# Designs tried in a protein design chat: VHH binders against Tubulin glycylase 3B (TTLL3B). Part 29

Target 1, 358 residues: Tubulin glycylase 3B (TTLL3B), of Drosophila melanogaster (Fruit fly) (q9vm92r272to629)
Amino acid sequence: LEERMAFIEDYQQTQARSLLLYVREHQPAELISENGTIFSTTLDFALGKVKKMVRHAEHYSLDDARIKPPTPAEIVENQTFMVQSTDVLKSNAKFKVSEKVMAEYARLAGLYLDQIESLRPDYRWDGSRNLWILKPGYQSRGIGIVIRSSLDDILQWTSNNQNKKYIVQKYIERPLLIYRTKFDIRQYMLLTITDTKVSIWTYRDCYLRFSSQEFTMDDLRESIHLTNNSVQKRYKNKTNRDSRLPKNNMWSLDQFKNYLRIMGAPDGSWSKTYNGFKQNLVAVVMASLDETELLQNAFELYGCDFMLDEHYNPILIEINSTPDLSPSTEITARICPMVLKDCIRVVVDLPKNPTAAT
Key: E = the ipSAE of ESMFold2; O = the ipSAE of OpenDDE; V2 = 0.75 times the mean of E and O plus 0.25 times the DockQ between their complexes.

## First folded at step 12 (VHH; framework vhh_4orz_3)

Design p02 (from n03 with T108E; at its last look DockQ between E and O 0.59; V2 from the best seeds 0.62)
Fold by OpenDDE, look of step 12:
Order: sequence, then C-alpha cells, then structure tokens
Structure p02 (fold): chain B 358 residues (1-358), chain A 125 residues (1-125)
Amino acid sequence: as target 1 above (358 residues)
Amino acid sequence: EVQLVESGGGLVQAGGSLRLFCAASGFTFSDYAMHWLRQAPGKRREWVADITYGGSTDYADSVKDRFTISRDNAKNTVSLQMNSLKPEDTAIYFCAAGPSWFDLSTGEYPEYDYWGQGTQVTVSS
C-alpha cells in the first residue's frame, strides 16, 4: 500500500513535469485557443508541484521523503489535474489563456524544469508522455514486459497480476539512439564476498544490443522498445532500418568505439561512459549491501544493462543475476565464454595461487 | 613453459619513437588480456595500457594519444607503439597477461597471471 501510494505520487509528479516540458517545447501560440478547454489553474498546479519537488530535492534526501496521505481536497485537485493534463498531452487540448500569459507560463516552466533537472539529472531523460515500464519480478528475459502511460492501466495491471510481483519503472523516453534505433549496453559485473571484503569487478569488454525496429514513441510494441536478444530474436529486422546496423542486432565494444569515432564524438566519450558504469554499479551495490545479508565466501556474476543519454552518460536500467551467457550471436559467442573463464581466474585461481597457470 | 619475452627497448631522444614487442608462449594467448606496465627507478610499477582478447584498448592518461597497444593472436604477440616519447617515459617496460576483470575497489587489475622480464626504455632529454 505504501509502495502504491509512493508510485502514484511519483506518477503525478512526473505528469506535472511532463506538462511543463510540453509547454516549454511548444510555441505559446500553438498551445492556446479562444475555445480552449484547459485553464491556467492546471498550469499553476503543475508549477506548484514541480516547485515542491525542487524544494524537496534541495532540503531532503529521497530517503527522508515521508509520503503523507493526500487530503480529500488534494485528491480531487490531483484528479482534476490528471484529467486536464492528459487532455493536453494526449489529445492536444488547448489552453484558454492569452498568448502573453502562455509565454510567461512557458518561461516559468523552463525555469522550474531547469532547477529540478539540475538537482535530478535523471529527469532529463523523461519525455512528456509519462510512460512506465512494467516488469515481472522474476527473471523474465523480457517476457511479460509492457509499457503503459495510464495510471489506471498500470494499477489495474499490477492488481490483476497479484501472483506476479511486478516492478514498475519510469520508461526512458529520450535515450540516445544509433541510426534511429534503440540500444543498450550489457556490462558484466562480478561481486566477490569474503569474510572481510566485498569486491566489485567490472569486465573490460561489453557489447551493445539493438532493437530490430526503428525507435518511435508512437508505437509501444516490445519489438521497438526492448533490446533483449530473447525478445528481438523473434522479430525480423525492419527493411527501412539503417543498413549500417548489424543484422544480428549486436555490436562489440570495438564496433561501438568505431561508431563514436565516425560520429565525431568527443575524445574520451567511452571513458566517460565506462566511468559512469563504475560509479553507478558501486552505488547500487553499496545501497544493496545495507539491505541484504551477504553470503560469505561467495561470488555472483551480473549482467548490467545501460542506456546512454545524448552526452554519453550511462543510465542503469537493469541488473540481472545469472545473466544469459548463451552463444546466441557471434558477439556473445566470443565474450560470454571469456567472461566465465575470467570469473574462474578471479574467484578460484588467483586467491589460491596468484601465479597458477590457467 | 610459459614465457613472455619483451623486445624493442633502447635509447631514444625526446620526441622520438619506439615500438616494443612481447612474444608469448606456453599458454592460450587469445584467452588473456595483455598489458603493458612500466617501472621507473625509485618509483612504483604503473599500468600503461591494455588490450582485451577482443581487441578493446585502454591507456593511462599519461600516455594517451601517444602510445598504441595492439595484438596479433595468430602470432601470440602484443606490441606497444610509443610516439612522442618524453624523459618521464624512461622505465623498464613489462608485458603481462591476465584476466579482463577490473577491481573497482583498488582501481587496478589485482594480479596478472604471467609476466615478462621487462625491457629498458631510456628517453634522453
């Protein structure tokens, strides 16, 4: 129940940001009409909500955020806002305000968004569609993953599937694309736990996975928005997809680096990305250590999936225990066996005899 | 018997170039990441460059854009092209083989499986 309430709050906050983003990205004249059905109070509400977010981010840690139940009045206000904002975002409803007034709202929207994005850079990856991805709690390898925008749909979906614990995450609406195609990076992480030490290892090689289809937000099908090989192997590559993309929908790290070079990416872009991997993984592991009792004298291999933003900052989207190491493609056929061999070297050979021949 | 044999070291003037080679035998070369490390007199050994089995490369900041590491799996060799050499590059250079796992806690490769004997590089001012 508490988690549900937290999600609803997050959804509503996201909706407010989405509306302001929409307002910021359009010309005031395009947003208004004499016969408009949306009133300025909707914008006031959105601005107020984001302003509160800014204050919270400045003064409170996310962990300290006590979710208070909304008052009856607040519930009504939120409902009204959701309806009106949805009309704007999904049905292109217009505001009944003057162009001058709309321009001021746009200015304020920009101001508040910049503030919150400076405090929460991850919000920059959110679009204006308020999309969420629902994943089964068990290792689904992409099975049963759905993307939804409607709060009611999301809540119903999770309620109807009570036997299946679903994880709800904000969908990244503005990922870096390669040739108009969605991709993620599979990075391997090894965790070793001894009596005295937890060590986090990253593998120096990684690979990219592509969707078989061109990216579009107008179609939310898994073939477009999921990059897992288990999902994509079921689909044919679209004929209009860029010919420079691989047929097997995977790139090696070298191929990616080559792409960066071709595209004229700044020097050190990959280094930045990789460093971002390390930082994110350490943060996640450290956060997990506080919550989980660790098995002593153990190790675990993880597959970590990252998306990138336009600045080549990584976005951690998933950590998989017991990642798929099947040689399904030429890329995985090469990297997966080596990852395993090197795991053995680190976990078994090195501790026992650092000079042992492997 | 496992062997890593470095060659190509020597005396060079500042601004000059050298190419180091390392020939490997006695183990499955293609299963290892190859590294170059160096140790200057009175200093700790430092990592210089690596190349994974797949050919991905990385460099220390001090040698970035000047040094290039490459490998030939067919010949079991790894090389280090060193351009724009500086007196600060003077060191014994070692070839090493090891896993591709990087320890985030230490910021280094923890250990290498095999080492060469090293080759002396001297850069004169």
Scores: ipSAE 0.729, ipTM 0.896, lowest interface PAE 0.4, mean pLDDT 91
Fold by ESMFold2, look of step 12:
Structure p02 (fold): chain B 358 residues (1-358), chain A 125 residues (1-125)
Amino acid sequence: as target 1 above (358 residues)
Amino acid sequence: EVQLVESGGGLVQAGGSLRLFCAASGFTFSDYAMHWLRQAPGKRREWVADITYGGSTDYADSVKDRFTISRDNAKNTVSLQMNSLKPEDTAIYFCAAGPSWFDLSTGEYPEYDYWGQGTQVTVSS
C-alpha cells in the first residue's frame, strides 16, 4: 500500500511539473481564451505542489520521507487537478485568465521549475507528458516492457500482472536523438574483488544501438522507444529512413565520435559523456556494495546502458549482470571478444596487486 | 618474442615538432590498447596518452591539444605526433601495451603487459 500511495503521489507531483513546463514553453496568448474552461486555481495548485516539493527537498528529514494518507478534501482536489491539467496537456484546453495574469504564471512556473531542477537535476529530463515505463522484474530483452501515461492504466496494468512484479520508472522524455532516431549506449563495466577491496573498471570502447523508427512522443510503440537489439531485430527499419543511420542499427564509438565532429558538437563532448559514465557507475556500485555480501577473489562483468540528454550528459538506464556478448553485428563481433580478452588480462593480474581495488 | 621498438626521438627546439613511432611484433597488436609514457630526469614515469584497439584516445592534461596519438593495425605501429614542444617535454618516451580497461578506483590503467626500451626526446630552449 505504501509503495502504491508513494507512486500515486509521485505521479501527481510529476503532473504538476508537466503543467508548469507546458506553461513555460508557450506564449501566454497561446494558452488563454475568453471561452476557456480552465481556471487559475489549476495553476495555483500546480505551483503549490512544486513549492512544497522545493521546501521538502531543502529541509529533508527522515520523517519527511514517510507518506501520510491524503485527507478526503485533498483527494478531491487532486482528482480535480488531474482532470483539468490533463485537459490542458492532452486536449489543448485554454485558461480563462487575462494575458497579463498568464504571463505572471509563466514567470512563476519558470522560477519554481528552476528551483526544483537545481535541487533535483534528474528532473531536467522530464517533459510535459508524464510518461512512465513499466518493466517486469524478472524479464529481460524487452519482453513485457510498456510505456504508459495514464495513472489509471498504470495502476490497472500492475494489478493485472502482480505475479510478475513490475518496476515503474519515469520515462525520459527528452533524449538526445541522432537523425530523429532514439539510441542508447552499451558500456561495459568490470568489478574485481580481492579480500575486502573492490576495483571498478570501465571499458574504453562502447557501441550505440538505434531504434528502427523515428522518435515521436505521439506513438508509444516499442519499435520507437525500446532500443534493445532483442526488441529492434523483430522490426524492419522505416522505409526511406535517413541513409546516414546504420542498417543494422548499431554504431561503433568511432562512428559516434565522427558524428559529433561533423555536427560541430562542443569540444570535449565525448570526454564529458565518458566521465559521466564513470561517475554514475561508481555511485551505483558503492550503493550496492553497502548492501551486498562479497565473494573473495571474484570478478563480475556488467553491461551498462546509457542514454544522453541534448547536452551530452549521460543518463544511466540499466545495469545487466549477465550481458549478452554474442556477436550479432559487425560492431559486436569486434567489441564483444575484446571485452572478454581484456577481462582475462585484468583478472590474471589480481594476485600481483591486491591494493589496487580502492 | 614480444618486441616494442620506439623511434623518432631526438633534439628539437622549443616550439618545434617530433613524431615518435613504436613498431610492435610477437603479439596480436590489434587486440591491445597502446600507450605512451615518459620519464624526465629525476622524475617518476608518467602516462602521456593512449589509444584503444578501436581508436579511442585520451591524453594527460599537460599534453592535451599538443600531442596526437594514432595507430596503424595493418603495420602494427603506434605513433605520437608532438607539436609545440616545450623544454618540460624533455624525457625518455616509452611505448607500452595493455588491456582497454580503466580502473576508476585508482584512476590508472592496469599493469602493462609489454614495454619498449624508450626513445630520448630533448627539447632545447
Scores: ipSAE 0.521, ipTM 0.795, lowest interface PAE 1.3, mean pLDDT 83
ESMFold2 (binder alone), look of step 12: mean pLDDT 80; pTM 0.802

Design p03 (from n03 with Y109W; at its last look DockQ between E and O 0.66; V2 from the best seeds 0.64)
Fold by ESMFold2, look of step 12:
Structure p03 (fold): chain B 358 residues (1-358), chain A 125 residues (1-125)
Amino acid sequence: as target 1 above (358 residues)
Amino acid sequence: EVQLVESGGGLVQAGGSLRLFCAASGFTFSDYAMHWLRQAPGKRREWVADITYGGSTDYADSVKDRFTISRDNAKNTVSLQMNSLKPEDTAIYFCAAGPSWFDLSTGTWPEYDYWGQGTQVTVSS
């Protein structure tokens, strides 16, 4: 299938970038050994793969963009690369090169990664583990979502004739953590629709939801990685969890802002994050408007879920059209009623007709 | 029945400080976002700052780092601490109450539910 071949190519490209990220993140001396089993050709392959990705993104050659059957030599080279790079990334295998040669590869890795990340900013969220999240094609509210690293496992999982169709998406490996714990942010959005315009509203308050367990990439359990309430309510907080985290696994926006101040975050970090929420939500709504039917005095309330990267940039995860507004904690007991009450206040002021009808 | 009454305005030298107060009555103060706006002579009214029902604040770029908005739900008051005042801060300052939704499409707040009468702030060179 064309989809299968496209995913295999995406996976291999991600493996190349993962290897280069690994090289950039380590001192050259840490990566080498006289008894090393990994030759420099593995690095040459990874650099070449990323360079092709840069050329494709810049559209320098249409011939490079065409999918051609691989030659027997290319098949062997790809297989060798996958084995060798996996040994480095998963088994800490060492390169058999001099420290000077390794340092030059590290410089080139940084250069090529900077190039591709400038063209694809979302690549900065990737790590060295080549992790993918598999989501059921039906709406599941976190049910049936798994995280996998092995190409064979992913292909087998998605080919299982007993499973629903799955969406395969690159997992965000570099989330911002608070006291070593993963979280997301629930941001409410209101759309109001008249026959003349669509207005996009953001609520000036939001809240954070934490995982019950400490973050680790060595354990892919949902209790660590899926922060939505429907998943986390099934788990108890781990006893070695940082005591500064909330027992009910929620923070108000004020608590998050105080955390940013205590940690010495740059001035305006929340403003940067919130502006990013605004930009992401406007972009998504504008992209979808061609298929939205306009109704007089209509409105829709959405629950929007964001993560942050290590630089406080927002990552839009999901927009929920039926958000849970139940007061499950002291935090939601405050914000959820106010969101609804303020929604009615905005809707009551909604114009029935434009002042200057065309 | 509803009242928002501003106070604390006056004349101050450039570089000085003032603290404005707004006293609210006749509505459930703790349910509203509270705002300060100002209108300079010959200019349109402009938004200065807001504070949500939960205490989260935001500021116009022109006053950021110089002004601080705060609220006291027990006393039904909102205040604006204005430091490092400049002649361009000269205006009538208004207190307003409204919902906590912000319109991204226009970059504006919805129509405010309640307004004060304003207090004059004059900053001399």
Scores: ipSAE 0.587, ipTM 0.835, lowest interface PAE 1.0, mean pLDDT 83
Fold by OpenDDE, look of step 12:
Structure p03 (fold): chain B 358 residues (1-358), chain A 125 residues (1-125)
Amino acid sequence: as target 1 above (358 residues)
Amino acid sequence: EVQLVESGGGLVQAGGSLRLFCAASGFTFSDYAMHWLRQAPGKRREWVADITYGGSTDYADSVKDRFTISRDNAKNTVSLQMNSLKPEDTAIYFCAAGPSWFDLSTGTWPEYDYWGQGTQVTVSS
């Protein structure tokens, strides 16, 4: 129940940001009409909500965020806002305000968004569609993953599937694309736990996975928005997809680096990305250590999936225990066996005899 | 017997170039990431460059854009092309083989499976 309430709050906050983003990205004249059905109070509400977010981010740690149940009045206000904002975002409803007034709202929207994005950079990856991805709690390899925008749909979906613990995450609406195609990076991580030490290892090689279809937000099908090989192998590559993309929907790290070079990416772009991997993974592991009892003298291999933003910052989207190491493609046929061999070297050979010939 | 033998070191003037070679034998070369490390007098050994089995490369910031690491799996060799050499590059350079895992806790390559004896590089001002 508490988790549900937290999600609803997050959804509503996201909706407010989405509306402001929409307002920021459009010309004021395009947003208004004499016969408009949306009033300025909707914008006031959105601005107020984002302003509160800013205050919270500035003064409160995430741990202190006690979610208070909304008052009856607040519930009504939120409902009204959701309806009106949805009309704007999904049905292109217009505001009944003057162009001058709309321009001011746009200015304020920009200001508040910049503030919150400076405090929460991850919000920059959110679009205006308030999309969420629902994943089964068990290792589904992409099975049963759905993307939804409607709060009611999301809540119903999770309620109807009570036997299946679903994870709800904000969908990244503004990922970096390669040739108009969605991709992620599979990075391997190894955790080793000894009597006194937890070590985090990253593999120095990784690979990219592509969707078989061109990216579009107008179609939320898995073939477009999921990059897992288990999902994509079921689909044919679209004929209009860029010919420079691989047929097997995978790139090696070298191929990616070559792409960066061709595209004229700044020097050190990959280094930046990789460093971001390390930082994110350490943060996640450290956060988990506080909650998890550590098994002594153990190791675990993880597949970590990252998306990139336009600045080549990585976005951690998933950590998989017991990642798929099947040689399904030429790329995985090469990297997966080596990852395993190297795991053995680190976990078995090094502790026993660091100088032993392997 | 496992062997890594470095060659190509020597004396060079600042701004000059050298190419180091490392010949490997006695183990499956293609299964290892290859590294170049260096140790200057009175300093700790530092990592310079690596190349994975697949050919992916990485460099220390101090040598980036000046040094190039490459490997030939058919010949069991790894090379380090060093351009625009500086006096600060003076060191014994070592070739090493190891797994492709990087320890984030230490921020360094903790251990390598095999080491060469090293080759001296001296850059004069």
Scores: ipSAE 0.682, ipTM 0.882, lowest interface PAE 0.5, mean pLDDT 91
ESMFold2 (binder alone), look of step 12: mean pLDDT 80; pTM 0.796

Design p04 (from p01 with S56E; at its last look DockQ between E and O 0.60; V2 from the best seeds 0.00; counts 0 for: unsure alone 64.9 < 65)
Fold by ESMFold2, look of step 12:
Structure p04 (fold): chain B 358 residues (1-358), chain A 125 residues (1-125)
Amino acid sequence: as target 1 above (358 residues)
Amino acid sequence: EVQLVESGGGLVQAGGSLRLFCAASGFTFSDYAMHWLRQAPGKRREWVADITYGGETDYADSVKDRFTISRDNAKNTVSLQMNSLKPEDTAIYFCAAGPSWFDLSTGHYPEYDYWGQGTQVTVSS
């Protein structure tokens, strides 16, 4: 309905950006052919879409967020653009223009992408593949999560699985990698609600979870792309995986900080990242409090998953309200009990909750 | 019986160094974040430095690069090495123990589970 129309528009805007990214990342001669099937009007359309996005972002208004239904002519234009742009991005179809004309389009693509990325810094995480991740609306511990590129496939998938109420999110195509391998960071957060205030706590320890396979977007398997433990525990590490990565697929914070030092990361990179965790989590909690009546004298522990970009900026991926605290590695055997002990210390007096067996 | 006992305070010439110690007993020291705070005469108590159970450290801007916090879990001690001391560092220094959570509402000023009695540091000009 309205959600579906909003997603279709978002997908089409992302397709326009994906085409311009593709153009920027290639030499003009690589994009053209005398026998090319793609006309310059496809590029004109993509540039126009991105220019509209820049204007909207510069004049942002809550009231302007309403979606206007497209006219029949606009529907035809959008469909034509989607077919032609998909041929370029998925089938390496070539433009039928001169190299000089293609070079001018590449210049314009760079200009418009720089403009929108300065207004929406998160767009720098996108690549040219227009990938989306589909997650069941209820927590499923990685079960049922898929990555798709085709608009029709995404719409069909959500229709076929309507009882699950899938959440559709843009896939992060440019995450920071360690030794060519995708990872995320598990960060714990505690909410406490006492007398007249809500307190937000972030834990001062965390850990990294690695994929069992090298990262590639040519293969969308969960063993490559879903770094959470419930998925990765089902897979064996691939033999081509860098030997410096941990066999149990986890690093402590100390191991990550050592990696940052070895790679010559700027001093204070971890402090910057951790401050970014705090900022992201405050923003999400404040938005959630506006929607939810929290019970007085309560607390909730959350598992928060982050990725990083190439500048060590955090990318919040998910907040899990029922985090798994079972020790599965030597890393989690240390941190998970400590998170629970420290939670008790915040919520209750330790002498009032003694562990007589210890 | 839980105790935190600070020692190592005294009189020091400006530019000099001191090392404070805090000895802990009556609780599982290795499970706690340890903190140093200070209170100068006529001023409010201020946070100085901390070290988590896992060894993560943080420092107030006023002491960064001059002070170093460390812990020895085998001896149940936390220490504060204070170099390049200034008259402004004159204060009673307290150690405190608490959880390794960061409280976004108070920052480095959470409710600590245990406190020491303090040790005087005086830096002469």
Scores: ipSAE 0.643, ipTM 0.874, lowest interface PAE 0.9, mean pLDDT 84
Fold by OpenDDE, look of step 12:
Structure p04 (fold): chain B 358 residues (1-358), chain A 125 residues (1-125)
Amino acid sequence: as target 1 above (358 residues)
Amino acid sequence: EVQLVESGGGLVQAGGSLRLFCAASGFTFSDYAMHWLRQAPGKRREWVADITYGGETDYADSVKDRFTISRDNAKNTVSLQMNSLKPEDTAIYFCAAGPSWFDLSTGHYPEYDYWGQGTQVTVSS
C-alpha cells in the first residue's frame, strides 16, 4: 500500500513535470486558443507541484520523504489535474489564456524545470509522455515487459497480476540513439566477499545491444523499445533501419568507439561513460549493502545494463543476477567466455597465488 | 612453463625514448590482459599501463600521453613505447598478465597471475 501510494505520487509529480516540459518546448501561440478548454489553474497546479519537488530535494533526502495520504480535497485536485494535463499532452488540448500569460507560464516552467533538473539530473531523461515500464520480478529476460502511460492501466496491470511481483520504473523517453535506434550497453560486474570485505569489480570490456526497429515513441511495442537479445531475436530487422547497424543487433566496444570517432564525439567520451559505470555501480552496491546479509567467501556475477544520454552519461536501467552468457552472437561468443574465465582467475587463482613468479 | 621476459631497458637521457618488450610463453596469451608496472628504488611498485585481451588500453596519469602500450597476439608480445622520458621514470619495469577485471576499491593493484623478472630503465638528467 505504501509502495502504491509512493508510485502514485511519483506518477503525479512526473505528470506535472511532463506538462511543464511540454509548455517549455512549444511556442506560446501554439498552446492557446480562444476556445481552449484548459484553464490556467492546471498550470498553476503543475508549477506548484514542481516547486514542492524542488523544496523537497533541497531540504530532504528522497529516502526521508514521508508519504502522507492525500486529503479528499487534494484527491479531487489531483484527479482534475490528471485529466486536464492528459488532455493537453495526449489530445493537444489548448489553454484558454492570453499569449502573454502563456509566455509567462512558459518562462516559469523553464525556471522550475531547470531547478529540479539541477537537483535531480535524471529527470532530464523523462520526456513529456509520462511512460512507465513494468517488469515482472525474477529473471524475466524481457518476457512480459510492458510500457504504459495511464496510471489506471498501470495500477490495474499490477493488481491483476498479483502472482507476479512487478517492478514499475520510469521509462527513459530521451535516450541517446544510434542511427535512430535504441541501444543499451551490457557491462559486467563482479562482487566478491572475503572476510566481510566487499570488492566490486568491473569488466574492462562490454558490448552494445540494439533494437531491431527504428526508435519511435508513437509505437510502444517491445521490438522497438527493448534491446534484450532474448526479445530481439524474435524479430526481423526492419528494412528502413539504417544499414550501418549490425544485423545481429550487437556491437563490440571497438565498434562503438569507432562510431564515436565517426560521429566526432569529444575525446574521452568513452572514458567518461566508463567512469560513469563505475560510479553508478558503486552507488548501487553501497545502497544495497545495508539491506543484504553478506555471505563470506562468496562471489556473484552481474550483468548491468546502461543507456546513455546525449552527453554520454550512463543511465543504469537494470542489474541482472545470473546474466545470460550464451554465445548467441559473435560478440557474446567472444566476451562471455572471457568474462567467465576471468571470474575464475579473480575468485580462485588470485587468492591462491596473488604474485606468481616466472 | 610460464614465462614473461622483458627486454628493451637501458640508459637514456631525459627527453629520450625507449621501447620495452615482453615476450610471453606457456599460457594462452590472447586470453589475458597485459600490464606494465614499475618499481623505483625505495618506492612501492606502481601500475603504469595495461591492455586488455580486446585491446582496450589504460594508463597511469603520470605516463599518460607519453607512453603507449600495445600487444601482438600472434607473437605473444606486449610492448611499451616510452617517449619524453623523465628522471622520475627511472625504475625496474615489469610485465604482468592478469584478468580484465578492474577493482573499484583498489584500482590497478599489483596482483596478477604471472610476472616477469623486470628490466631496468634509467633516465639521466
Scores: ipSAE 0.744, ipTM 0.907, lowest interface PAE 0.5, mean pLDDT 91
ESMFold2 (binder alone), look of step 12: mean pLDDT 80; pTM 0.801

Design p05 (from p01 with S105E; at its last look DockQ between E and O 0.63; V2 from the best seeds 0.60)
Fold by ESMFold2, look of step 12:
Structure p05 (fold): chain B 358 residues (1-358), chain A 125 residues (1-125)
Amino acid sequence: as target 1 above (358 residues)
Amino acid sequence: EVQLVESGGGLVQAGGSLRLFCAASGFTFSDYAMHWLRQAPGKRREWVADITYGGSTDYADSVKDRFTISRDNAKNTVSLQMNSLKPEDTAIYFCAAGPSWFDLETGHYPEYDYWGQGTQVTVSS
């Protein structure tokens, strides 16, 4: 119950931010009608939610957002807000306010969004659709992952705890796209444990995996939004897809670097991204050490999946402890064997065999 | 028998250029990251530059923008173009082969599998 209440609060906070993003991104005249069905109290509620989030981010950790359960009156107010805001975001319902009043709400929306995004920069990755990704807790290969926008649909999955346990995470709505197509980056990480230390290694090569379809938020199908190979191999590329994208839906790192040069990306953009991979992976490993059993003289190979934002900042999506290293394209036919060979070279120092003895 | 043989060293005036070469034999050259390291008199050996099996390069801060590493897998060679040389670049330069992992703690690659014997570079002021 406690987890359910926390998620419902997170969803409602995200809905408030989504509404304010929608207002900021439209002209005031587009949002109003003399016959509008949406009252200004819906905007007042959204602004109040975000203002409270700003105060809490300045003082508390995000966990403090559930200090108390909502009162029955607050539950009804939240439900009214959810219905009204959903009508705006999904059905283009219009506000019943003057254009001057709407312009002031747009100004306040921008102000509050700038405040919360300065305190929580990752909120810049959100959009106006309040999308959530549901992942099976027992799976790491992308099987069974769904994307949902409806609170009721999401709560249905939490009710399946007897058979399946799902993890619910906010979906990244603003990923970097290449030729209008979503991609991720597979980065390998190796952990080695000796008698004296834990070492974290990142591989100097990686590859990109593309969706078979152009990116759109109007369609939440896995063929558009889940870039991992196990999903995408079941789909054909869209026939009018950009011809500069690879038919096998993979790029080498060298191909990505060439793309960055052609697009005029700032010098050092890849170095920034790779350094960000290292920083993210160190942070995750350090956070996990007390919760994992460490075996002396051991090693583990991980497949790490990243997306990028439009400024080439990495977004860590997943760390897979059983990465598929089977070659499936000419890209993986090169990198996967090399990762394994280089793993052996790191974890086992094989001396040269002597050529002769007496 | 594995061999890495450096060449191209010598004496040069400050501001000049040299190109070092390393010829490899006895192993599958295209599977290895290749490295240049150097050791000045009385100092510890230091990493200079590397190039992965896939052609990605990296450089020590002290040589960045002045040195360029490249490889030719058809000839089993790696080279180091050194421009704008300074007296502090004076050292024995070594070629080495190893894996393409980066150790986040130390900033060094693993112990290298194969080493050359080195070539002397001397930069006079």
Scores: ipSAE 0.466, ipTM 0.781, lowest interface PAE 1.9, mean pLDDT 81
Fold by OpenDDE, look of step 12:
Structure p05 (fold): chain B 358 residues (1-358), chain A 125 residues (1-125)
Amino acid sequence: as target 1 above (358 residues)
Amino acid sequence: EVQLVESGGGLVQAGGSLRLFCAASGFTFSDYAMHWLRQAPGKRREWVADITYGGSTDYADSVKDRFTISRDNAKNTVSLQMNSLKPEDTAIYFCAAGPSWFDLETGHYPEYDYWGQGTQVTVSS
């Protein structure tokens, strides 16, 4: 129940940001009409919501946020806002305000968004469609993953599927694309746990996975928005997809680096990305250590999936404790066996080799 | 018998170039990341560069844009092209083989499976 309430709050906050983002990205004249059905109170509500978010982020850690049940009045206000904002975002409803007034709202929207994005950089990736991805809790390899925008749909979906614990995450609506195609990076992480120390290892090689289809937000099908090989192997590459993309929908790290060079990416872009991997993974592991009893004298291999933003910052989207190491492609046929061999070297051979010199 | 044999070291003037080679035998070369490390007199050994089995490279900040590591799996060799050499680059340079894992705490893999004997590089002012 608490989780549900937290999600609803997050959804509503996201909706507010989405509306403001929409307002910021359009010309005031395009957003208004004499016959408009949306009132300025909707904008006021959105601004107020984001302002509260800013205050919260400035003064409180996200972890300390006590979710209070909304009052009846707040419930009504939220409902009204959701309906009106949805009409704007999905049906292109217009505001019944003057152009001058709309311009001011746009200015304020920009201001507040900049503030919250400064405090929460991840919000820059959310887009304006308020989309969420629903994943089954156990090893789904992309099976049963759905993307939804409607709060009611999301809640109904999770309620109807009580036998399966679903994870609901904000869908990244503004990922970096390669040739108009969605991709993620599979990065391997090794944890070694001794009596005295937890060590986090990263593998120096990684690979990219592509969708078989050109990216579009107008179609939410898995073939477009999921990059898992288990999903994509079921689909043929679309003919209109860029010919420079691989047929097997995978790139090696070297191929990606070559792409960066071709595209004129700044020097050190990959280094930035990789450093971002490390930072994110350390943060996640450290956060989990407080919650999880670690098995002593153990190791675990993880597959970590990242998307990138336009600045080549990584976004962690998933950690898999049992990553697929099957040689399904030429890329994985090479990297997966090597990852395993090297795991053995680190976990078994290294401790046994007294001659190993630093 | 596992062997790593470095060559190409010598005396060079500041601003000059050298190319180091390391020939590997006795193990499956293509399964290892190859590294160059160096040890200056009175200093600790420091990592210089690496190349994974897949050809991905990384460099210490001190040598970035000046040094280039490469490998030839067919010949079981790894090379280090050193340009714009500085007196500070004077050291014994070692070739090493190891896994492609590195420790996030240390910033690099702390130990290696195989080592060469090293080759002396001296850069004069």
Scores: ipSAE 0.729, ipTM 0.901, lowest interface PAE 0.4, mean pLDDT 91
ESMFold2 (binder alone), look of step 12: mean pLDDT 81; pTM 0.813

